# Designs tried in a protein design chat: VH-VL binders against o27280. Part 471

Target 1, 266 residues: o27280
Amino acid sequence: MDSMNVPEVLEIKRIVEESESVKTFIFSWDFRREVRPGQFVMVWDFRDEKPMSVSLIDPVRSEIGISIRRVGEFTDRVHGLSEGDLLGIRGPYGRGFELMGRDILLVGGGIGMAPLAALADEATARGMRVDALVAARTADELLFLDRLEAAGVNISTCTDDGSCGFKGFAHERLLTLEENHDMAAVCGPEPMMFQVMRILDERDVPAQLSLERYMKCAVGICGQCCLDDTGFRVCAEGPVFWSQELSRVREFGRYRRDPAGRRVPW
Short names: E, the ipSAE of ESMFold2; O, the ipSAE of OpenDDE; V2, 0.75 times the mean of E and O plus 0.25 times the DockQ between their complexes.

## First folded at step 22 (VH-VL)

Design if32 (framework fv_acasunlimab; at its last read DockQ between E and O 0.90; V2 from the best seeds 0.89)
Fold by ESMFold2, last read:
Structure if32 (fold): chain C 266 residues (1-266), chain A 118 residues (1-118), chain B 108 residues (1-108)
Amino acid sequence: as target 1 above (266 residues)
Amino acid sequence: EVQLLEPGGGLVQPGGSLRLSCEASGFTFSKYWMSWVRQAPGKGLEWVSWISTGGRSTFYADSVRGRFTISRDSSKNTLFLQMSSLRAEDTAVYYCAKWYIGRAFDIWGQGTLVTVSS
Amino acid sequence: SYVLTQPPSVSVAPGQTARITCGGNKIGSESVHWYQQKPGQAPVLVVYYDSYRPKGLPERFSGSNSGNTATLTISRVEAGDEADYYCQVYDESSDHYVFGGGTKLTVL
């Protein structure tokens, strides 16, 4: 019946600078609270609270990593913190990725590689073959390449400006890649995910996609994260959806919503 | 009208072989993982095997591994189960089933009885 | 080999609520699905992802999943609900589907 959670105040154990604009904040974590790739946490800086992707799940070292891109006032404040500083963490929340079969294709754009890096670790640990298409605007914004390589992931890259790998968008690179996978997982800018989903559907590759939406309660009560056509609550029924769930959602790939709930272009 | 039809089945001697088929209609067969699930008389459901959309990856319950082979033909919208080295314990109604989100099964065939008896 | 445990039978009077349990180690971390099977018929999916109903299923069917127990709840039970009920998960470590042993629901 009770749906509310209280943030746990945790010390920042380590900070990894993933790029100019992305840092990973690492915390000690009690894994009695199970965490799965694709779930998110609410990060509280004692003034505001925002949903953030889990990018590292390490039960052996009792560590969790949360990757945060600097995009506004909240994330600017968090990026100004140092090791030993405190943050509040609620969660995890949401539905994570589900694994089936012998191989998986990961397609990530920008910060969208964060939950996919966690998924790659789980998939390789289970003995799956993992291919990853890592996309960004520039080479300097490609995330987690060394970590993915260390995990045994087969990496393809693309950049909008051609500074690393294929020059172009993720869906354009995907058209030039091997078509045979048992499943796929996709996370990144929603226009990219829409184009990738259509290609994967044409290839008969079942896919899961992780959506971003405005969140307030994170437990499915307030309705702020609902999708237009289905009433799906991204914080409860998602953030990870199967492509079959998204095929009827009018807003997917077409627009997003601001904090007031208004439609805005991507 | 989404459906799965299993027209095969029958009586087979121990050590014998039999191929089951499952014909799909009303949905795009090639987009879905498919399974066989069996039920011995008076017993519960037992998953037997599943196959990936392209047919490249196959998985089997321990009780049938090495004796049964799952396959599919997308041009015929048909799922197959080749059974060999049949035993009395393989006597069951065999269902084909279509994958559904969450790794459930939403569409089932009506089942076909396989009897392994001397 | 992941194991799901169900009671062999549950009895309920018409109009009452039936609750059918499915036990498993940390099953609350799994997605649990439920099937109804009447004699001589194929199973029918009645709940998936713990608590969601397929299109066309009455709202009388609902589910929950927490800790080591998932539960199928059938409110306002009718004679037509008399059937065997199975829970099911997918075990990622083996890539196997797993069914519970089934529960016979008897309606007086």
Scores: ipSAE 0.828, ipTM 0.919, lowest interface PAE 0.8, mean pLDDT 89
Fold by OpenDDE, last read:
Structure if32 (fold): chain C 266 residues (1-266), chain A 118 residues (1-118), chain B 108 residues (1-108)
Amino acid sequence: as target 1 above (266 residues)
Amino acid sequence: EVQLLEPGGGLVQPGGSLRLSCEASGFTFSKYWMSWVRQAPGKGLEWVSWISTGGRSTFYADSVRGRFTISRDSSKNTLFLQMSSLRAEDTAVYYCAKWYIGRAFDIWGQGTLVTVSS
Amino acid sequence: SYVLTQPPSVSVAPGQTARITCGGNKIGSESVHWYQQKPGQAPVLVVYYDSYRPKGLPERFSGSNSGNTATLTISRVEAGDEADYYCQVYDESSDHYVFGGGTKLTVL
């Protein structure tokens, strides 16, 4: 067994309250194990294990951050933890985002902003111009705004209820923005990503999108995260895909497989 | 059929100029970043330049920066390379190449020979 | 600038396995692509994303990438595999594509 596949027990160094439902857990990290925005780690609370995107990469402080939304039993337990408590972390896994060009558009929805926040940091550090469209249901659920602003990101917000920024969905806001970019990175609810991808394609903007699927092994063996017809494993060929790849995935934006292998609509 | 077609290059004197073109067919040209890659006689591949889909961003190898200009016309499905202040070391077969996922090149032109000599 | 290093030549007998290496600093963290070029022809993509084959390429072609070395492996080598092979990455720090020096594969 590869030592990289054995969870390392790490102490929660800090907890950042991002919103009512989202916390960022910060850990010390040995950067001899390189990590890229868009990659994920498996988080183990000694009862269950779930894949989580890396939302913070800080080589200077030797820290990584994992942002977790409270959505079920596992995340409820994790949200009950305090600084100093322990979690098992293994990884990183999967394909991260690839940066090209001088400017990039980030389109994120809800917790999907987690990997994009990390990408924003990297892009800005490289001297890229970063525009971010941040979407959420309500103003209180908009994530990482202060962090993005501090990084010099040009932010556009949209909320379902209109409590902040544009009233509507991310793809609707995107239609009102005429400026194109060298490339785009997208992460959020799959229906959102589907619509955004379509618009970006029509505008001839190459895009990468990060998918979420049920995962167990994270190493491309168990097949639980396989996408229909293509054989793509989200943990191995993803979670970051180019739009050209996703155009071949019929289930994208339509349904996913649950732990039992059943089709679950979005 | 997917292909990139490069018209013939030619012979040019040092200090001269030459414009290369690459016509794309069989795929939606406007959706892909494009590159020029050259190969001197008996030598390896050397990337020259790449351009974004809208042409907003262009990048050049240090060896050609300030002398070469990459551009594109989506209405004509054509990629261009304007070469100026040509040097003997610019002598090479020039390939146009289509971007592929992962930042690879999946489609290449047949190449056109540019010879810079007095 | 980022540099990729390849051996200038590799020789293999028909039916045997050829391995062509591509060295680079922390290349294992990069996406490596491989091209085959026969005399008088344009390069052809044979492996992308370290280990994936384009449509139409035989399973004899495979790739791996870890640490400071990427490797193109050609099993059951045929006479038709004789060619120059180039590795390639994209340097995000400079936004430059980078090719290795190329390796001439000779089938004995």
Scores: ipSAE 0.938, ipTM 0.962, lowest interface PAE 0.4, mean pLDDT 96
ESMFold2, look of step 22: ipSAE 0.823; ipTM 0.918
ESMFold2 (binder alone), look of step 22: mean pLDDT 93; pTM 0.952
OpenDDE, look of step 22: ipSAE 0.930; ipTM 0.955
ESMFold2, look of step 23: ipSAE 0.808; ipTM 0.910
ESMFold2 (binder alone), look of step 23: mean pLDDT 93; pTM 0.952
OpenDDE, look of step 23: ipSAE 0.930; ipTM 0.955
ESMFold2, fold request of step 24: ipSAE 0.810, 0.816, 0.822; ipTM 0.910, 0.915, 0.917
ESMFold2 (binder alone), fold request of step 24: mean pLDDT 93, 93, 93; pTM 0.955, 0.955, 0.955
OpenDDE, fold request of step 24: ipSAE 0.936, 0.938, 0.937; ipTM 0.960, 0.962, 0.962
ESMFold2, last read: ipSAE 0.797, 0.826; ipTM 0.908, 0.918
ESMFold2 (binder alone), last read: mean pLDDT 93, 93, 93; pTM 0.955, 0.955, 0.955
OpenDDE, last read: ipSAE 0.938, 0.937; ipTM 0.962, 0.961

Design if4 (framework fv_acasunlimab; at its last look DockQ between E and O 0.91; V2 from the best seeds 0.87)
Fold by OpenDDE, look of step 22:
Structure if4 (fold): chain C 266 residues (1-266), chain A 118 residues (1-118), chain B 108 residues (1-108)
Amino acid sequence: as target 1 above (266 residues)
Amino acid sequence: EVQLLEPGGGLVQPGGSLRLSCEASGFTFSKYWMSWVRQAPGKGLEWVSYISTGGRSTFYADSVRGRFTISRDSSKNTLFLQMSSLRAEDTAVYYCAKWYIGRAFDIWGQGTLVTVSS
Amino acid sequence: SYVLTQPPSVSVAPGQTARITCGGNKIGSESVHWYQQKPGQAPVLVVYYDSYRPYGLPERFSGSNSGNTATLTISRVEAGDEADYYCQVYDESSDHYVFGGGTKLTVL
């Protein structure tokens, strides 16, 4: 076992309220331990532990950000924390996004924009042209718009209710966009990702997609995050997968495992 | 059968030009980045160039930038390498290679020899 | 330019384990891939993403990385394993594919 498997107790340096339900917790980070967009950390509140994507990587300020959506007991507790409070962080883990080319499309839904925001920063810093399709149910749930804009990202928005941008789902908006890209990175609700992947495949745009599964060990041992048929472990072989890999995963976009390991539909 | 075939090699004088081609079969060519990798006689592998699926972006090794041009024709399942201002040091077996996940190359052609000599 | 360093040669007796190393200061941050090249043949991918084996490759081939060093391990070496082996990464800072200098594996 690597020392990386022991949570480091870190102080919350800052909290950014991204939306009503999403907060970004910022920590000082020693970048001798490299972290890549798309990787995740295990966040420990001294009671429970959950995997969270890194949404901010700032080597200049020596900071990382973890965006957390309020969705349950654990996240409720975390959202109750203040600057100066402590959390345990271990990681980073998993496979992050890989950047190639000069023109990248980001497609994110809801909290799925978290790792993509970090990717956007990296891509723009490298001089890449970045288009981002940001999707949410409503305008107030659109994440990181100001941040993306400040980074020079070309943003398109879509909302289920039409309160901002295109009225409809991300894949529907994508169909209205004719321009292709060198590659795409996708993260959000799995049904969304499934549809987006299909479109991108038809357009011969290589795509990487970040999957969400229940993860316990984060080191590929417990098997809780295993994908059916392939045996892919989301924590080890993912969470970022190439579309070619996911094409072999039958359950992708169709069902997931609940905490008890039962199949549940999306 | 997945295959890459590389015709077009041969003998060329210094300063000359040569166009290599690589014909792909057995997989959907248009869905993959493609690359050229060369190997001088008795030497190691050296990446030359790669191109995105749609050909929108091209990248070159410093050693060939400005002299070589990578392109592709999806309708013909063919990858091209236009070489100009050829130098003796460009003498090598040139391989076309198919992109694989993780930025690896899983399929290689058998290579074509390009000899630059007076 | 980014450089991957391999030993020029490694010798091993049949049935023993060969280990070929690849050193680079970005090995910890970049995925390493390995290729086998037999004389007069094109390279063949034997390990990708540091430790994954393509379909059809013997289980004798494995990869690992630690720190700034990647290692290709070939267990129960056979005469047919005699070849040149190259490590490879993609350097995002320069958008270059980078190969190691290659290691000649000799089966004694």
Scores: ipSAE 0.909, ipTM 0.944, lowest interface PAE 0.5, mean pLDDT 95
Fold by ESMFold2, look of step 22:
Structure if4 (fold): chain C 266 residues (1-266), chain A 118 residues (1-118), chain B 108 residues (1-108)
Amino acid sequence: as target 1 above (266 residues)
Amino acid sequence: EVQLLEPGGGLVQPGGSLRLSCEASGFTFSKYWMSWVRQAPGKGLEWVSYISTGGRSTFYADSVRGRFTISRDSSKNTLFLQMSSLRAEDTAVYYCAKWYIGRAFDIWGQGTLVTVSS
Amino acid sequence: SYVLTQPPSVSVAPGQTARITCGGNKIGSESVHWYQQKPGQAPVLVVYYDSYRPYGLPERFSGSNSGNTATLTISRVEAGDEADYYCQVYDESSDHYVFGGGTKLTVL
């Protein structure tokens, strides 16, 4: 393996509290190792290692940001760290988002906005028009709104409880949007992504979707990230897939797998 | 069964105009970005233009910008290239090509020859 | 503008392995696609995403991409593999497709 496959111990340069449950950890980064929006890194806290999406890619400041939602023991420990503390990082891994055309629609649910925020920065820097549909359960869980606005992104919001923007699900809000886009990028809960993909397909908007699966090796040899019926490895052939690739996958939107490989419903 | 047919080539004088068409069958035309790619006699492949699925966004190689216009009609499954102000260096076989996963091209027409000569 | 560089020609004996290179600045960060073109015919996609084969293509066609070089590898070369081979990327900074200059594979 090259040095990308061995964790590099890095100092936390800054911590941004994005919400009550989400923090962005910022590190100095040598951009001779290029990073694309939609790629992921493995974050090592010296006890365990988990995949996390890159949410900030800033070659000018030589920084990357990794956004982490507090959901369990690993993420609780990481959220307890301070600036100056150390984390191991290996990567980047996986296939990132590919850009074409003059405009793009982003559809993000919850922490799924993290890789899309990085993509929005890249797309706007390339002169694309960017529309973003940002979804969450409640208004205080909407992520990256100020950053997206500062980048010149046109933001639509929806919340399950109606506390901000459209009351309802992302795919319901999408049905009310009038613009045809050259492409779309989607990341969030898999059932949401399935419904959004169906609408985008009906509109003839090519879409890329970022899937999350359990990962261990991140280089495609352990088999833990495989999709049923295809043998695609989310860590190698994904995590970003074109919708045309996913149309061949029976499990997409229907179930997930736990760390033991058992099918569980969404 | 998937097919792209490119009638509309021919001989044209410098400064002239010609419209190429590419008729698609065997796939859902409206779901794919489409391109024109050309090949001068004895030379390599040169991308010319592409168009988004809805037809709103168009892109051109520098060598043809301002002289060529790509368009599409999804109701007729047809891609077009309107060429004007033709030059001798535009002499080539013109292929239409269908977008494939990864920004590749999986289906190509057999090409049509455009000859620009005085 | 982004440039892809290929050797003009490669010669290989039947049954041997041909390697056709495609050079580009940081091409390892791009997705590279490969086309075969026989005389008088349209190009045919033989590898996409650096190393994937379209359905129906022989397993002896493979590819790799790292650093500044992508490589198309054709094992157990047959006379029927004699063709021109082109690499291709999409350059996001210009919104242009880019082809290499082509490599003539000769099977002697």
Scores: ipSAE 0.800, ipTM 0.910, lowest interface PAE 1.0, mean pLDDT 89
ESMFold2 (binder alone), look of step 22: mean pLDDT 92; pTM 0.947

Design if5 (framework fv_acasunlimab; at its last look DockQ between E and O 0.83; V2 from the best seeds 0.85)
Fold by ESMFold2, look of step 22:
Structure if5 (fold): chain C 266 residues (1-266), chain A 118 residues (1-118), chain B 108 residues (1-108)
Amino acid sequence: as target 1 above (266 residues)
Amino acid sequence: EVQLLEPGGGLVQPGGSLRLSCEASGFTFSKYWMSWVRQAPGKGLEWVSYISTGGRSTFYADSVRGRFTISRDSSKNTLFLQMSSLRAEDTAVYYCAKWYIGRAFDIWGQGTLVTVSS
Amino acid sequence: SYVLTQPPSVSVAPGQTARITCGGNKIGSESVHWYQQKPGQAPVLVVYYDSYRPTGLPERFSGSNSGNTATLTISRVEAGDEADYYCQVYDESSDHYVFGGGTKLTVL
């Protein structure tokens, strides 16, 4: 059996409080298992297992960080853990972000900034100029601002309620921002990503978008994470897609699927 | 019909200059990164240069850096390679190629021969 | 810096399976693309992202990539498959595209 299919039990080395609802759990990691921004891991709390994006990739300290938003019973249990407690980790899985060019625009909504923070670190380390549009409902939900500033990222913010930065949605803020980027990476609520993708396409900015779907096995064998029109599996052929791949998909931005495969509204 | 056409090429002396062009049709040129790739007679493929969709970011193989300049004109759907200080080892068929998902190339021109000889 | 190594030639009989290798340090962590080039013609993309086929290519073209080796596999080889084959990656550390040296497939 490949070790990617069996959880490795790891100690929580450090916990960083990113916000009232988001914690980053840091583990020692053997980088013989290489990890790319945009890939995900399966986190197992010995009762249930959920996919989580990697937000910190640090080969120098041999560490990874996994950012988890408290949204239900599984994540409540994980948020109750302390340094020294154990979690099972499988992975990494999926297709990560690809970098080209001299500059990149990141557009992140809520926890969607987690994989983009890892990408920002890699892009800045490669000498790219990084602009980030960080979006949330409220100021207290804006993630990774200090980390991004320390990395030299040029940050714009927006909040639905206007408590920090531009008042409004990410795509509305984007319309007022500079148009010249070599590429973009987008992660957040799917309706936001659809609107952002449309604007970036009109500007001839190649974009990669990270999609979240319900997953069971994380290697694509169960079929639970398929898109409607194409048979693309989020965990095998994604979670990161180029916008050209997504333009052929009617499901994107309109609905999601429950575990039984039934359509549910966003 | 999706096409890339590299008219031109030709014979030039060492130390000389030549500009190659690549005219695109059948797809939206401005949405894609573009590359030049060359192939010396009897040899393999060698990447030369690429340029971003907006034309501001350019990259070059070490063998041509400082001597070649890639550019594009979206109003003419045309990619260019300005070659200077040409050497015998620059003799090759020059292809233009369109970016494809995954940082591959899906559409190639038929190539144009550049010969650098006295 | 990053180097891709291919055998100079591979010979197969019609109906056999051809395997063309592309060696590189930790190439299993790269996305590998493959091109077919017939004499006097431009290259044609035959596999991308290690194992994906462009639309219109037959299922007998397939690819794999793990460890230090990517492999293009052509099952039930036909005379029309005789060509040069190149592997390619994008090396993010140098911001360069990299091609292998090419493999001549001969159909006996």
Scores: ipSAE 0.803, ipTM 0.909, lowest interface PAE 1.0, mean pLDDT 88
Fold by OpenDDE, look of step 22:
Structure if5 (fold): chain C 266 residues (1-266), chain A 118 residues (1-118), chain B 108 residues (1-108)
Amino acid sequence: as target 1 above (266 residues)
Amino acid sequence: EVQLLEPGGGLVQPGGSLRLSCEASGFTFSKYWMSWVRQAPGKGLEWVSYISTGGRSTFYADSVRGRFTISRDSSKNTLFLQMSSLRAEDTAVYYCAKWYIGRAFDIWGQGTLVTVSS
Amino acid sequence: SYVLTQPPSVSVAPGQTARITCGGNKIGSESVHWYQQKPGQAPVLVVYYDSYRPTGLPERFSGSNSGNTATLTISRVEAGDEADYYCQVYDESSDHYVFGGGTKLTVL
């Protein structure tokens, strides 16, 4: 084990309220330890530890951001924190997104936009044309719109209730979009990703998808995040997978393992 | 069987042009980025060019930019490399290579020799 | 341009372990892939994403990446392993694929 497996206690520099349920916690970061969009860190509140995607990577300010959705006890505690409070951060871990080409499509749902926002920043900084399909249940749950717009991203929105943009699901909106991308990056609810991947495959657009699974160790040892049939560990071989890899994963889009290892449907 | 076949090599004079082809079989050609990699006699591997699945984006090594053009025809499962203004230093075995995950190449053709000589 | 540095040659006795290194300033942030090329043949992918082995490759082949150095390890070396080995990365800053200079592995 290397030093990256020891949580570093970091002070919350800034908190950005992204939505009612999502906050971005900003930390000072030593970029001698490189972090890539799509990688995750383990966030430790000195009681529990959870994997979180990096949503902001700012080498200029020497900062990273972690966007956290309020969904349970751990995140409730974290959301109760203030600037100046401390969190333990270890990582980054996992495979991040890889950028190739000049035209990239980002498809994100809900908090899935977190790693994609970071990817968008990198892609735009590289001079890539970035189209982003941002999906959420309602308009108020759409994340990072202002940030993406400021970065020069071409945004299409999709909401379940039609309160903003296309009324419907991301894959439905995707069917209405032009096919002018070298690659795609996808992150969100797995059913969404499954449908999106199917469409992208039909369009011969290489796609990377970020999966969410229960992760304990984050270093590929405990096996809690193993995907059935392939033995892929989301924390080690992922969380970002190429569609080609996921096509071999039977459980993808169908079920996942809960913390007890039980199969649970999406 | 997954295979890449590379016809089109040969002898060409300096300043001349040559078009290489790479025919793919055994996999869905249209779903993969494709690359050309060359190897001068007794030398190492040198990447030449790269093309996206739909051909929307092409990339070239500095050494060939402006002279070589990569293209593809999905209907024919064929990758092309149009070479112009050929130089002696372009003499090499040219391989077409199929993209794998992680920006690796998992399938290679057997290569075709291009000799640029007066 | 980004350069990957490999030793020009490595010698190993049969049954022993060969280690071929690939050095680069950005190698810690890049995924390294390895190819085997036997004389008169096309390259063959033997390791991808630093440490993963393509289907069909012997378990004797493994890879690691630490710091600025990637290493291809071939355990229980056989005569048939004698070949040139190339490391490869993708340089995102230039959108170039970059190969190392290659290492000739000689089985003594």
Scores: ipSAE 0.908, ipTM 0.944, lowest interface PAE 0.5, mean pLDDT 95
ESMFold2 (binder alone), look of step 22: mean pLDDT 92; pTM 0.946

